# Designs tried in a protein design chat: VHH binders against DNA repair protein RAD51 homolog 3 (RAD51C). Part 43

Target 1, 363 residues: DNA repair protein RAD51 homolog 3 (RAD51C), of Arabidopsis thaliana (Mouse-ear cress) (q8gxf0)
Amino acid sequence: MISFGRRKSPAIEETSLATSVMEAWRLPLSPSIRGKLISAGYTCLSSIASVSSSDLARDANITEEEAFEILKLANQSCCNGSRSLINGAKNAWDMLHEEESLPRITTSCSDLDNILGGGISCRDVTEIGGVPGIGKTQIGIQLSVNVQIPRECGGLGGKAIYIDTEGSFMVERALQIAEACVEDMEEYTGYMHKHFQANQVQMKPEDILENIFYFRVCSYTEQIALVNHLEKFISENKDVKVVIVDSITFHFRQDYDDLAQRTRVLSEMALKFMKLAKKFSLAVVLLNQVTTKFSEGSFQLALALGDSWSHSCTNRVILYWNGDERYAYIDKSPSLPSASASYTVTSRGLRNSSSSSKRVKMM
Key: E = the ipSAE of ESMFold2; O = the ipSAE of OpenDDE; V2 = 0.75 times the mean of E and O plus 0.25 times the DockQ between their complexes.

## First folded at step 22 (VHH; framework vhh_enristomig)

Design y2 (from w3 with D111Q S112H; at its last look DockQ between E and O 0.49; V2 from the best seeds 0.58)
Fold by ESMFold2, look of step 22:
Structure y2 (fold): chain B 363 residues (1-363), chain A 123 residues (1-123)
Amino acid sequence: as target 1 above (363 residues)
Amino acid sequence: EVQLLESGGGEVQPGGSLRLSCAASGFTVSSNWMSWYRQAPGKQREWVSTIYSGGDTYYAESVKGRFTISRDNAKNTLYLQMSSLRAEDTAVYYCARTIVTAYELMKGKWQHWGQGTLVTVKP
């Protein structure tokens, strides 16, 4: 046993006890809720306003909705001089609650889905870096198909935008992956109909291809223009649930005299993608090149982008060769621990590696 | 068969005007995002303007206020009205469907480009 949670001691604001107790009792709360707060030790506005809705609900044995209303009242009493605090508290609570329930897009590789917490997360910008041939475009195509899996089959029932900068999108490959997905859904749907009298889901590979919006971008000026207008397109097509950019930096890797301007433009673009992901509750996947295989913990982007880029990307996944096998590594995430998983690229799409079935994982 | 046929190019003096047309067949202009692009010899393709299916229009900064994109849904035709032309506007102009689906890409039903129409603004 070598690790346990450590937290900094909270700053204790010095407050007159008599004034603090009277302030808590001034809130327009029912006697039962007031009693529960006092019994849990919440006797002043400062102590009430200092905790999260989840902590307050747990500590005082009240529902999370009751805790939220109490925090709203306490912040209204405290925030007479601060409008932004009320908005901040509500927005933060909404974001945390939504993130706990956010849907994910399966990669079709269960080992990879496991380290991703179930798949590629909506409302996030995920950067996927890798060398040529490692499967970046394959993952992008797979996600463009898988986002369309109906909600009845555990998917999102969404559509995809695929932004192709290099010409790497191979539509014949997308068809193969769509055909495999339809076969899997037909087997699942047939089973559910036969055994549970459930309605069958009807989908053909051409329907999947019709729901992938393809943008071919041949210069960095076109790329900037497209990104500036994506919000309008998505507003007209709100069932889009994934945006794939393959590759985000391709048109910026050539000669560029002003390196600071290049970094600024790319960071602004990433910020726009973060805003799109949040506004429309969709996943953004930015494919990017790294300079080398994952070896001894060393990863470097082909184009160095700095801290503002890192701030604009929620998660980073690095794809690398380990011997003859492909691996994915969670390099950076606020919510996912560092982990690796192997995957294979088959005629049917991404799948688990056969070598991962050895008993070595059982310890 | 899907076709895009640009016309209306020619030589013009600086400050002059031209109207380009793009006759579309095999798809409906009004249900698509349609764009004009241009390419000068030896240069990369440059985006000029887009009209989306709902009718909103967008312009590159270099042409804003001088060019107007429009369409005639009854004729299934896209237009670019160019005014106050400059030497820098000399290029082959192409109309294109800005967005295709992967199905349309697979079937070859949509052209990214027409044949183009040359606009030459005399130095």
Scores: ipSAE 0.506, ipTM 0.684, lowest interface PAE 1.6, mean pLDDT 76
Fold by OpenDDE, look of step 22:
Parts: structure tokens; C-alpha cells; sequence
Structure y2 (fold): chain B 363 residues (1-363), chain A 123 residues (1-123)
């Protein structure tokens, strides 16, 4: 009676590999660099952290500087996993690491993601202000697509709410960005499949569009009503991970004669968005217009609602032109230093500026 | 195909009442957020009222206490009961779906607005 010992199937190793691949995706790296790392076999943060910058540079065919930055990012990410939350009192360090571990939505522009700490943060309200044509709506649409990137690809696998107050949402543009996103995912997953037998992500651009809840708002009263009802909607749609308002002040500029009342209502609205962001662990992105104010002998970009509104947002980003180039500036953040990054609006969505990509190729 | 057909408009005296109807096809009214809008001559379109899928209702301040939004699920029809009508209520009234997916928007099946129905409040 030969007791055929049931060899326990290696199911445990597959889950660890999937989780490890997910870790490399969490690094705020350009798709190109990420692809190179993965191609070089660096799929786990631990594997990245264990190699020298010189070896990583050689293996991934990147610059030593890039490799050093990657190692720095990997080391920062590895340290955050293991400390058991003892009883109730999180030390400031643990809180910082927890904040760093918060899921973020990529902008598909690595330079912009870098100054944002890896992307748009969940649980926060991020105001993005800029002049007309600077690409605010493009960023909103990009985020509505990118939030849907599956977790296996390093995303959130969420859905988006897009509140359009100006009629600026272009579904054709959303489709273009979705198509580009799918292509990027296919390229990534194809590579992973080829080298690691990973499952291919089967996402269609149409699926991405189905996951964007679109609201057209025609007045400030309607906007208020909608915002008051968002909690209920989100509670019924728990997979929503981003709310985009394009733009937050449009109706309030046209319809409000009382500045004090306007400010109060907008402040209350901002508070509601902050509560929603925290309660549901989602990102709130408030697109806003900026005005030029003359201060201290120079024209400065100021948010149209003034400084009172600034206290209502966690992060403030100002988009501006520098010649023919688009830039983002972190104007205010509790966690992010002031910094600037260039970005480009392409047929495929937001991308790094070509000048930055050439620098990466030359180094 | 998504269609919205507004009806019930007409002339009414100040203080009078009127009931507007919006017959929907291609989607279920009870499962959607539905809204009424109006546009007065020479003015921008303004939001009037919304009924949410859960049945909650919201109104513009200008119509609050005078207008009632409702729906008949069996008829797949949205209603706006208007009372105590005023001259300033004179407008073309439109019904619309408040929420759509970007996919639905792309397919062009989303008519945000019907043809509207004219309400004229005059002595």
C-alpha cells in the first residue's frame, strides 16, 4: 500500500511573485525605466535594493544616476512594510511612512509624479490651477483613466467621477488616452508574460470609458446639490477612487455677486470633499482657474478664489507656461516640497517633455 | 436609443399650476439620476430639480416649495409638478439624465436634453 504523498502544489510562490512585481510598479519611475528594470529582471523592490547602483545601471541599461535614484526609491519603499503597529500611538515616523505608502494615481508623466511624491494622493484634496489651455482638463481626463490601471500593473483598479462644470470634457480625448493606456499596459504585461509567465491584462478602452461616471453641472446650485449627494453615490460605488471637478469655481464666478457668501460656500464644499477623500480613501482633484495678481512688483499667479480657499486644500499645484513649455509647480503641500516639473500634452496623454527624455537617453 | 420627450407645457396665469412630463426610452428612469432644467429667453439654462436613483430630491432655491419632481416607474416617466407659478418661471423646460458613463457619451446615445416644453406664465 504505497502511500502516494500528495505534493502540496507551489501555489504560494505565485502569489509572492505577483506581489513582488507589484512592488516595482509602485516606484515613481517612467514607463521606460520601469520597463528596463523589469526587463533586467528587477521586479521586486527587494531585488532592486540588494544591488549596487553600478550593477543596476549596467543590468537595466540606465545611467548610474538613474540607478541611484531607483535604489533610493526602492529603499524608501522597502522600509515601510514590516513594523507591527503596536498599540494606538503611531509615532510620527510611522505616520510618515504610512502616508508614503498611500496609493497614488500616476499622471503618466514621471517628472510630474516625482514632484507629487509618486502621483496624486488618495485621501487628499489636490487643487490644480492654471490658465486656460494649460492642460487642466487633460490632466483630469488622464487621471480618470489612470485610476483604473489594475493593481497588477501598479495602479488602483478604481473608477472615476468626473464633474464637468464648463462642458470641457471631451470623450474622444478620453478614448485616446484610454487607448494609449491600454497599449502601455499590454506592452508591460506582454513583457511580463514573456519573461515571467504573468497573466496578460485584458482591458479595453471601452471598459475604461464605462468606468468614468460623467456629471454635467450647469449651475452653482446644482453643483452644491451634487456635492451634497456624492457621499451617498460613492458609498454605493465603493470602487470609485478619484473625483475630479472641472472646474470648481466656474459657476461661482458667474452667478455669485456676494463674495463673502461665495467664499463660505466654496469653503464648505472643500470641507465636504476633504471628508469624502478621507472617508473613502479616494483622491479629490479640483481643477481651478488662476488669475494674475500684481504683487511686490511682479505678476504672480494666484488662484481665482484667493488665499482663503488655499486653506481648504491639502495640495495646491499651479500649472504655468514657460515659453512654449508647460510646467507644474507645487505651491502648497503639507508633505511635499515646492518643486517644478515640465509636462507635455501629447496624442497619448500626459508625458514627459522631450527635453527630459533626451537627457535620459544621453546619460 | 436613448430618447427624452418633454410635454405638458403651455400658458398659465400667475399663481397657476402645471405638470410637465418627460417620457424616457432606452433607459430606466428609476435607476438614473434625472433632472429638470429651464432656459428663459435670453438667459442661460438653469438647473431646476434633480431626483436621484434612491428617490432623494433636490431643488433650486427659486423653485423650492413650489415645484415637485417625481417619477412613475411603470411609465418610465419623469414629472415636474409646478405650483404657484410666477412670471419668472417662463422658460423652456428640459429633462435630462444627470449621470452617464463616458462610454455612453461616446456612443452618442446620450441626449442630455430633449426638445423641451415651453411654459409661459402671463396674466
Amino acid sequence: as target 1 above (363 residues)
Amino acid sequence: EVQLLESGGGEVQPGGSLRLSCAASGFTVSSNWMSWYRQAPGKQREWVSTIYSGGDTYYAESVKGRFTISRDNAKNTLYLQMSSLRAEDTAVYYCARTIVTAYELMKGKWQHWGQGTLVTVKP
Scores: ipSAE 0.720, ipTM 0.868, lowest interface PAE 0.4, mean pLDDT 84
ESMFold2 (binder alone), look of step 22: mean pLDDT 80; pTM 0.805

Design y3 (from w3 with G108N; at its last look DockQ between E and O 0.58; V2 from the best seeds 0.00; counts 0 for: unsure alone 64.7 < 65)
Fold by OpenDDE, look of step 22:
Structure y3 (fold): chain B 363 residues (1-363), chain A 123 residues (1-123)
Amino acid sequence: as target 1 above (363 residues)
Amino acid sequence: EVQLLESGGGEVQPGGSLRLSCAASGFTVSSNWMSWYRQAPGKQREWVSTIYSGGDTYYAESVKGRFTISRDNAKNTLYLQMSSLRAEDTAVYYCARTIVTAYELMKNKWDSWGQGTLVTVKP
């Protein structure tokens, strides 16, 4: 009676490893940093949280400051399991957690992602306003690339619509950002392949550019017509997960004589975008210009076409200069607190600002 | 290679009619959103009309009721029938594919526009 020992099927351990790898992906980290962490074997939040900043920095080949921030994020994510009980802010946090369950598009700037709750939210309209040169178009292009990051890499695996009203879209810049994104993904997938026998994602920069649907809009009437037909286009292209309008108000500044009518049309357009965002579970990003308004004895940044538009957006982000540094500020959100983060526009796209290590030496 | 070739422009009197053609190559007109634009001397390029892949049409208010956008699938050609022409319709008219990919923009050094055809409305 040869007792055939039932070899326990290795299937259960693979599912637990896949779920644990998914946790590190939830951290609002740049794809590069995420890739480095994973390459270093840090796939679980618990594994990250248990390591010193110095060790993490060494292992992942990141700065100690970056490691510290990662640990902080990991610890924040680990602690949220147990302290469910006490204060009224839990509902907002639970709501935030429910909202955290929504697919988000990374900006590739972890600091910016952090204040955005992990990135640009699907099903929402996010207005991003700023002065000329602050990097609005850069953010738009970055998002058009990042939405395409495969799910295996913690992205959405989607496509982008880019509506260009000013002729600001630079295809060469999109290529640069796409190349950087591919490199980051290769680093990540290479590590996963070596350690977990995961399939390598083979994306080319050209593939990324093929997945950006580009619209050039030359008038406000064309813009209105396009917006009215976007639903049909998106229904035919279900892989679209982000719509970027650069910029939403450009044609309405020059061609509209009636302010009331302009406001109405823009409001209606905003509603249409909100409906699209919800219906198709995609992100809508509206780039806009801000102007300086004098109010209550001070100069304040305001959206160029007034406050009526602001009520039509789910999230509002204001980009501004602080000296020679770029900052993003959450001006309005139903789910996000007001906060600021620095970001840098590099040859590789949007990134964290290098920690001013230099300020410590002058004391 | 993607190409757009506009034709049919010329001189016409006010109140007259012209039919512009845009022959497309490298893609199927019936499967794409196609548009007409125009640029008057010293002015910015303006949108005139669009035909969507489903056949729906849209027009700028300035040309509504006077211009008709259409396509011949067999000829892979876009048309703009212009009637009741006015002096203010004087412009170079361009056809364009309304939706392109960033990749196509990069490869074709193509702004999705043809070379244009001149329409002059003069008494």
Scores: ipSAE 0.777, ipTM 0.904, lowest interface PAE 0.4, mean pLDDT 85
Fold by ESMFold2, look of step 22:
Structure y3 (fold): chain B 363 residues (1-363), chain A 123 residues (1-123)
Amino acid sequence: as target 1 above (363 residues)
Amino acid sequence: EVQLLESGGGEVQPGGSLRLSCAASGFTVSSNWMSWYRQAPGKQREWVSTIYSGGDTYYAESVKGRFTISRDNAKNTLYLQMSSLRAEDTAVYYCARTIVTAYELMKNKWDSWGQGTLVTVKP
């Protein structure tokens, strides 16, 4: 049994989670204005970026000019800052602003979050392909925990669905990651309580595990039926903000022999996930296997799928080894440039690689 | 404590019928998604049927039209009515909640299925 309050090494200020929850404190603001923002509850970039300049000025008791400059700084810290063009780009800006304003789920690796535009995007279907052992399940579990980070700490305060097709979900690992998340939040909220009289948010690892809905799926027929009926479950649990499928193709590799029908069925499932993501404003993450060979400018899926599959998955991220380091590569996205970043898998979850601070590259 | 107890298995001739029961305690069957699974000797566990908390049902293709899943809310019991049985239906049958939380998984050591009941269809 694990309880709240267990603490690991004091080196956690170097972690991706600590970076995410402390970003508001890093803005170049006067101490007076920083204090006013924190007192009004604006403690991270996500909370600042989600409000109008008029609301910010009113809430924090600052001038609208000061609020405008703060929002400008906060937007510069987010991916692809938005701007308006008069009369010539209305539809294009609607599309760009929609993507830039989407809620995102941190991976706990800030270098990965940066190339993802802030994290895994709600309203999108993201395919994460990877070789065996590269950390696909680790990322899935990390997102299932991180989606639950409270809005007061810059998260979504949501719940997770985890669909496990091959038995890869290890609840002891989910508990480890949840404990690390709670430790980081305890340190953050303890600081905010002591120095700014803010409420101390108490969150237990058990609560995080209670908010992960686990589906063990033993066949492709069960998988098809589950996908067809996920809407009913999510309608009864509307605070779900991420659905992880680990892995989307496993039962179709093992048990499903008609190749043409297999491709059609998988593409139909991807389309249903896209509709769910849009309807409920949640993220869908489809884990998949790839080959170990880089060919034709990209890593290839172990089970080849056609253009319909590709168009039903908004983003594709490929995980691979480069030497002894793990890398993620943006293989396909309508809004994100091709780029790569390294990450590590630690006892506390996903984290930055210390050797990657200058090696994020556009591809 | 959560408990699932299967019963109603036995030997039957081809074309025969059996009704399996799954008595549940520690949770409400009508508030959960419930499934039947089966495992033949030497084979992997196979999904048979599911009933949603809202009452909708669905079936594996191999049993569609022959098996009926149902529940009795007053008895907190799940059923599988099997008819037109074939030799291929010989297996140990299990009931389980289809969905649990990770916390429940931790407490039950990931085994939320019943103990099973043997169905033998003579060749």
Scores: ipSAE 0.633, ipTM 0.790, lowest interface PAE 0.9, mean pLDDT 77
ESMFold2 (binder alone), look of step 22: mean pLDDT 79; pTM 0.783

Design y4 (from w3 with V100I; at its last read DockQ between E and O 0.73; V2 from the best seeds 0.72)
Fold by ESMFold2, last read:
Formats: structure tokens, C-alpha cells, sequence
Structure y4 (fold): chain B 363 residues (1-363), chain A 123 residues (1-123)
């Protein structure tokens, strides 16, 4: 057996990788019980699987019956997690939480996922703004890969649409991120196979790329036409679960003279994306450039778009530099509190920051 | 290998007609969304028309009622029938697939925009 413990990095980095993959397997637990498990240090399936129900009950301050059910769910999730969700067979905890749990797409950065409530939410339009080089396209590509994570691994098993207005999509980078995702899934399923007798994932990076539909948009007239016809394309490809627009304003920023009309057209476009997200239960991610100018201690996101644009997007995330570290900030959301998390862009994609990774196992 | 060859351009009087052709190889026209684009000197490329794999068509406002996109599946060829031509239609015209997969892009199967075909509408 090839060792999972090939560690050139600190033990925290290995634990961080396992934690990132295994958090995609969010157990269907009440917020109270989930909070108790997290507080006691049970943040991943390996921690839960390694203890008895008596030990779990003591450590997490829950009843032995609750601990027994958690271990049952962990065993079922390991071996038949997608079957449980797909079969429609539900225990009392599943039924209690079903309306509160929306499908989410992991960013591969668990700290960022946490402030997003588990990841980028389906049925929402999320605007992600940032300066050049901060990782907007990297996040877009990461989500296009991660949406495809099979339900057996806690993902959506969906496909992606990537609308590229700037020519920023680098297919070699998408392959690199897909390769890392397959490696992560193989490590996770190999671990789960060994410890929980789960089947291993057999996805190839090329299959991931085959499931990213790529549109290159050369003008604002084409962008308008494409948005008007996305519904037809998605009706023919109903397994699409994310639409990335990189970036939503590029062709409107440089070509429009009438700023009021620009705002009106972009707001109508965002409304169409919102309807699309709701109709097909998919995530829409609109990437947008903020200015590099530091005006009065802040960035100018989505310049000159006004209040109607603000109401057209469910969530707004701002990416920024804090020293040499990249940060994401929840600027606006009806359901998420304002919060920040650091992230890194590595050869393998988005990951926790090194400083953040060293704090994953804290009291 | 994906290749597209545009043809059928030329000089025409105002109000005249032309039919452009786009011979495709390396993929099936009828299974893809196909688009025509044009580029006037000193301007960015702009979208003209799209035909979907199911046969529905869509047009830019500037060409509605004057241009017709179509295809011949047996010849694997896309067409643009242009009528009532105006000076503003003077441009190099290109065809391309509207979408591809990232895998096709990686394998170099992305439609390279060819030389196009020049349409000149006389003053």
C-alpha cells in the first residue's frame, strides 16, 4: 500500500489536507451536536472513527445514544454517504436540518468555506471582487473543478460553465488543479477504503476538464446574447451546478460611454443570473475587478453600479492583500455574518494559509 | 484537428446579397453551437449570429431580418446568407464554435480563428 504519510511538510499540513477533503463530507447533524463535536476537536471523520461511542460521548459532552448515532452516520457516510442522501432514507436529524442545509461547493480552503457557511452556495449569485493577481480566476477554476467532486465524496457531482471575457482562463492551470483534486480524492477514498471500507474514486483529470463548458466572449453584445440563451444550454445540460463569469464587467467597463445605461444592463444581467440560479438550483459566481487605487482606505468594488447591482447579487466577497497574505472578506450577505479568512494559492489550487493551517487544531 | 475555412466574401453594392460559407473539420457542426463574428478595421470583433445544436437561431440587433444563419449537415458546413447589405456590414467575417470543453481547449481543438472572409460593401 502506498503510504499516505509521505510527509515533507509539517504534520499540520498533512492534517490540513485530510481536514479539507473530509469537511466536504459534512455529517447531517444538528447545529448543537455539530458545535459540540467541533469544540471537542472532532473536526474530521478520522477523529470520529478512531474512538468508541463512550469516549465520544464523554469528550463531546453528548449522550451515549447521540454518540452511537454519530458513529453510525460516520460509518454510513464513509461507505454509503451518497446512497443515504440519494435513497431518501432519512433519520430524525436529516429531516430536522434538510431545509437549513443548502448545497455548497467547497473552495478547497476550509477556513474560507467556514465563513461561507460551508462553501459557495447553490441558488445564490455570489460576487467575488478583487485586484489583479489576488486569485479571482484561481477561485473560479477551483470551483469549476470542485463542483464535480462526486456525491460519494461529499460533492455535487455536477458540471461547470466558465464564461471567459478577459482571456484569463488558462487550461494548463485548470488541468493542474484537476490533477490535485483527483489526488486529494484518491487520498481521501484510499483512507476511507482502508478505515471505513468505502469504494475508491476512479475519476481522471481529463474527465474533469471534459465537464467544464468554456465560453469565450469577445464583446458586450455577445455577453448579452449569451446570458439570454444560457437557460437553453443548461436545460440541455441539467447537471451543470456552477456558472462562473470571469469577469462580469470587463466588456462593459471599457466599451460603454453611458454609465447609467451600463449599470441598468449589468443589473438586468445579474437578475437573469439570479433567476437561473433559482430555477436550476445552481451556483452563479460573478468575478469582478476592484480598482487598484486605495481611496479613503478602501477599494472601489463594482464601480458606478449602484444599489440595483447590490440587490442583484446574494453575496459579495472581497479578496485583498494583507501584507503577503491573501484574505477573503464577506462584505455582504443576507445569511452570513461579516468575517475574514486567509487563503493561499498553491500549485495544487486554493488552500488554507500556512498560519491558518497551524491553528486548525486549537483548544 | 479542428479547422475552419471561411469563404464567399467579396465586394457588393449597397442593398446586395452574399452567402458566406464555413467548412468545418475535426468536429460535427450539427452537434455544436456555431457562431458568426465580424471585425471591422480598428474595431473589436463583434458577434453576428448563432445557431444552436437544436436548430434555433439568434441574431444581433444590427442584422436581424437581413441575415440568416444555417447549416448543411451533410457537408459539415455553416452558412451566413446576407441581404440588404449596408456600408456598416463591411468587415472580415469569422466562424467559430460558440462553446467547447476545457479538455478540447487543452488538446488544441479550440477553433483557431482563420483568416476570415472579407465583405466589402461599396459606398
Amino acid sequence: as target 1 above (363 residues)
Amino acid sequence: EVQLLESGGGEVQPGGSLRLSCAASGFTVSSNWMSWYRQAPGKQREWVSTIYSGGDTYYAESVKGRFTISRDNAKNTLYLQMSSLRAEDTAVYYCARTIITAYELMKGKWDSWGQGTLVTVKP
Scores: ipSAE 0.639, ipTM 0.777, lowest interface PAE 0.7, mean pLDDT 77
Fold by OpenDDE, fold request of step 24:
Structure y4 (fold): chain B 363 residues (1-363), chain A 123 residues (1-123)
Amino acid sequence: as target 1 above (363 residues)
Amino acid sequence: EVQLLESGGGEVQPGGSLRLSCAASGFTVSSNWMSWYRQAPGKQREWVSTIYSGGDTYYAESVKGRFTISRDNAKNTLYLQMSSLRAEDTAVYYCARTIITAYELMKGKWDSWGQGTLVTVKP
């Protein structure tokens, strides 16, 4: 009676594959791009880092530029594993890599994310200005939803604060965007489950709405009070990763008679947001209206209440119409070059413009 | 159902005092940020004061030093003690939750401004 000793297959190898698949998810990529990479079989940082940009672009059906950026990110992430943090002095290169490794919130528009360096950056204050109807509120709502995307899906798994100064927040719209986001996550996680036995993320649109803290502000004084108390609130709600103000200047345009004081208060407020962003590693998005300014013989879009207070913002994005199409332009950034991208507002939220998809086929 | 009921308004002479009450149901006042607002005839609604869940209080400059926001947790009631009342304080006063979730908003739990309570400061 030969007792065939059942060799316990070492449980060690399954943990390593799961950890390696998780690494590719750490790349600050849009869910769309991430999905394409995974679909193309690029689940490990090492696999991404070893492929050419052209091959990656082909395999993942992304642009060569996107592929190059992904490779850059992958290579950066692979190198950071081995270098012992020597004695507190980060070299400029490490700082650059840290900045590149900053968590970002996707807009769900890859073209917009691209010009934003992968999405809205945490630790920064991003001002987004635009004319009425251009989709500022839509972007704010989208970001409030997208910040909640779980880490397993390549998001931050955070919560949002939405400060509504105009009564422009549409909860029905938030629900629509949340539903679309859930569908996208289900598709992604379903794919991952099928191919990698990954756990499915079970999020409901209602859960997403529960994670958006909504503040209605009715005056500039109330706005000031709220901003002064946000640090305490965020300290108690550490999962908050984005603060949206829609819009930052609304009450200051109507209720403030002293222009100098107004500018000072707004500047101080912007500084407070900057401090919050850095302290809590969250994104601050300040939606702003634009006015027309006559300059150099032409009407130009200018941010409401001028540039004096906005110097405190890290990034500035201007939304504008080009015919019937919406565009975003990086007006100011310390780290991002000036660039434009088209975006569309759909029933599912922000997406790439259809015209951009046609241009890829002609190359 | 979330309900807020303001009371305590009335007529008072300049320099007088009033205490407004806001009885809350369907939620806990002590766990929420609560605010007082007022709306004078022909004017826009203005923020008056907020008490945060931690007990911190903020006031509009126009009422600072004269008004005191407080709460009784046992009674689930928000208060506004008003002193040194001025003619300019004449308004309908409203209480509201300062923070809600988008989900609560969707469910209609946004504290619709109750009927408010009228404060009239007249000689």
Scores: ipSAE 0.798, ipTM 0.904, lowest interface PAE 0.4, mean pLDDT 86
ESMFold2, look of step 22: ipSAE 0.622; ipTM 0.781
ESMFold2 (binder alone), look of step 22: mean pLDDT 80; pTM 0.798
OpenDDE, look of step 22: ipSAE 0.718; ipTM 0.875
ESMFold2, fold request of step 24: ipSAE 0.624, 0.614, 0.619; ipTM 0.745, 0.730, 0.757
ESMFold2 (binder alone), fold request of step 24: mean pLDDT 81, 81, 80; pTM 0.814, 0.808, 0.801
OpenDDE, fold request of step 24: ipSAE 0.781, 0.789; ipTM 0.896, 0.900
ESMFold2, last read: ipSAE 0.626, 0.623; ipTM 0.754, 0.766
ESMFold2 (binder alone), last read: mean pLDDT 81, 81, 81; pTM 0.804, 0.807, 0.805
OpenDDE, last read: ipSAE 0.785, 0.789, 0.796; ipTM 0.900, 0.901, 0.907

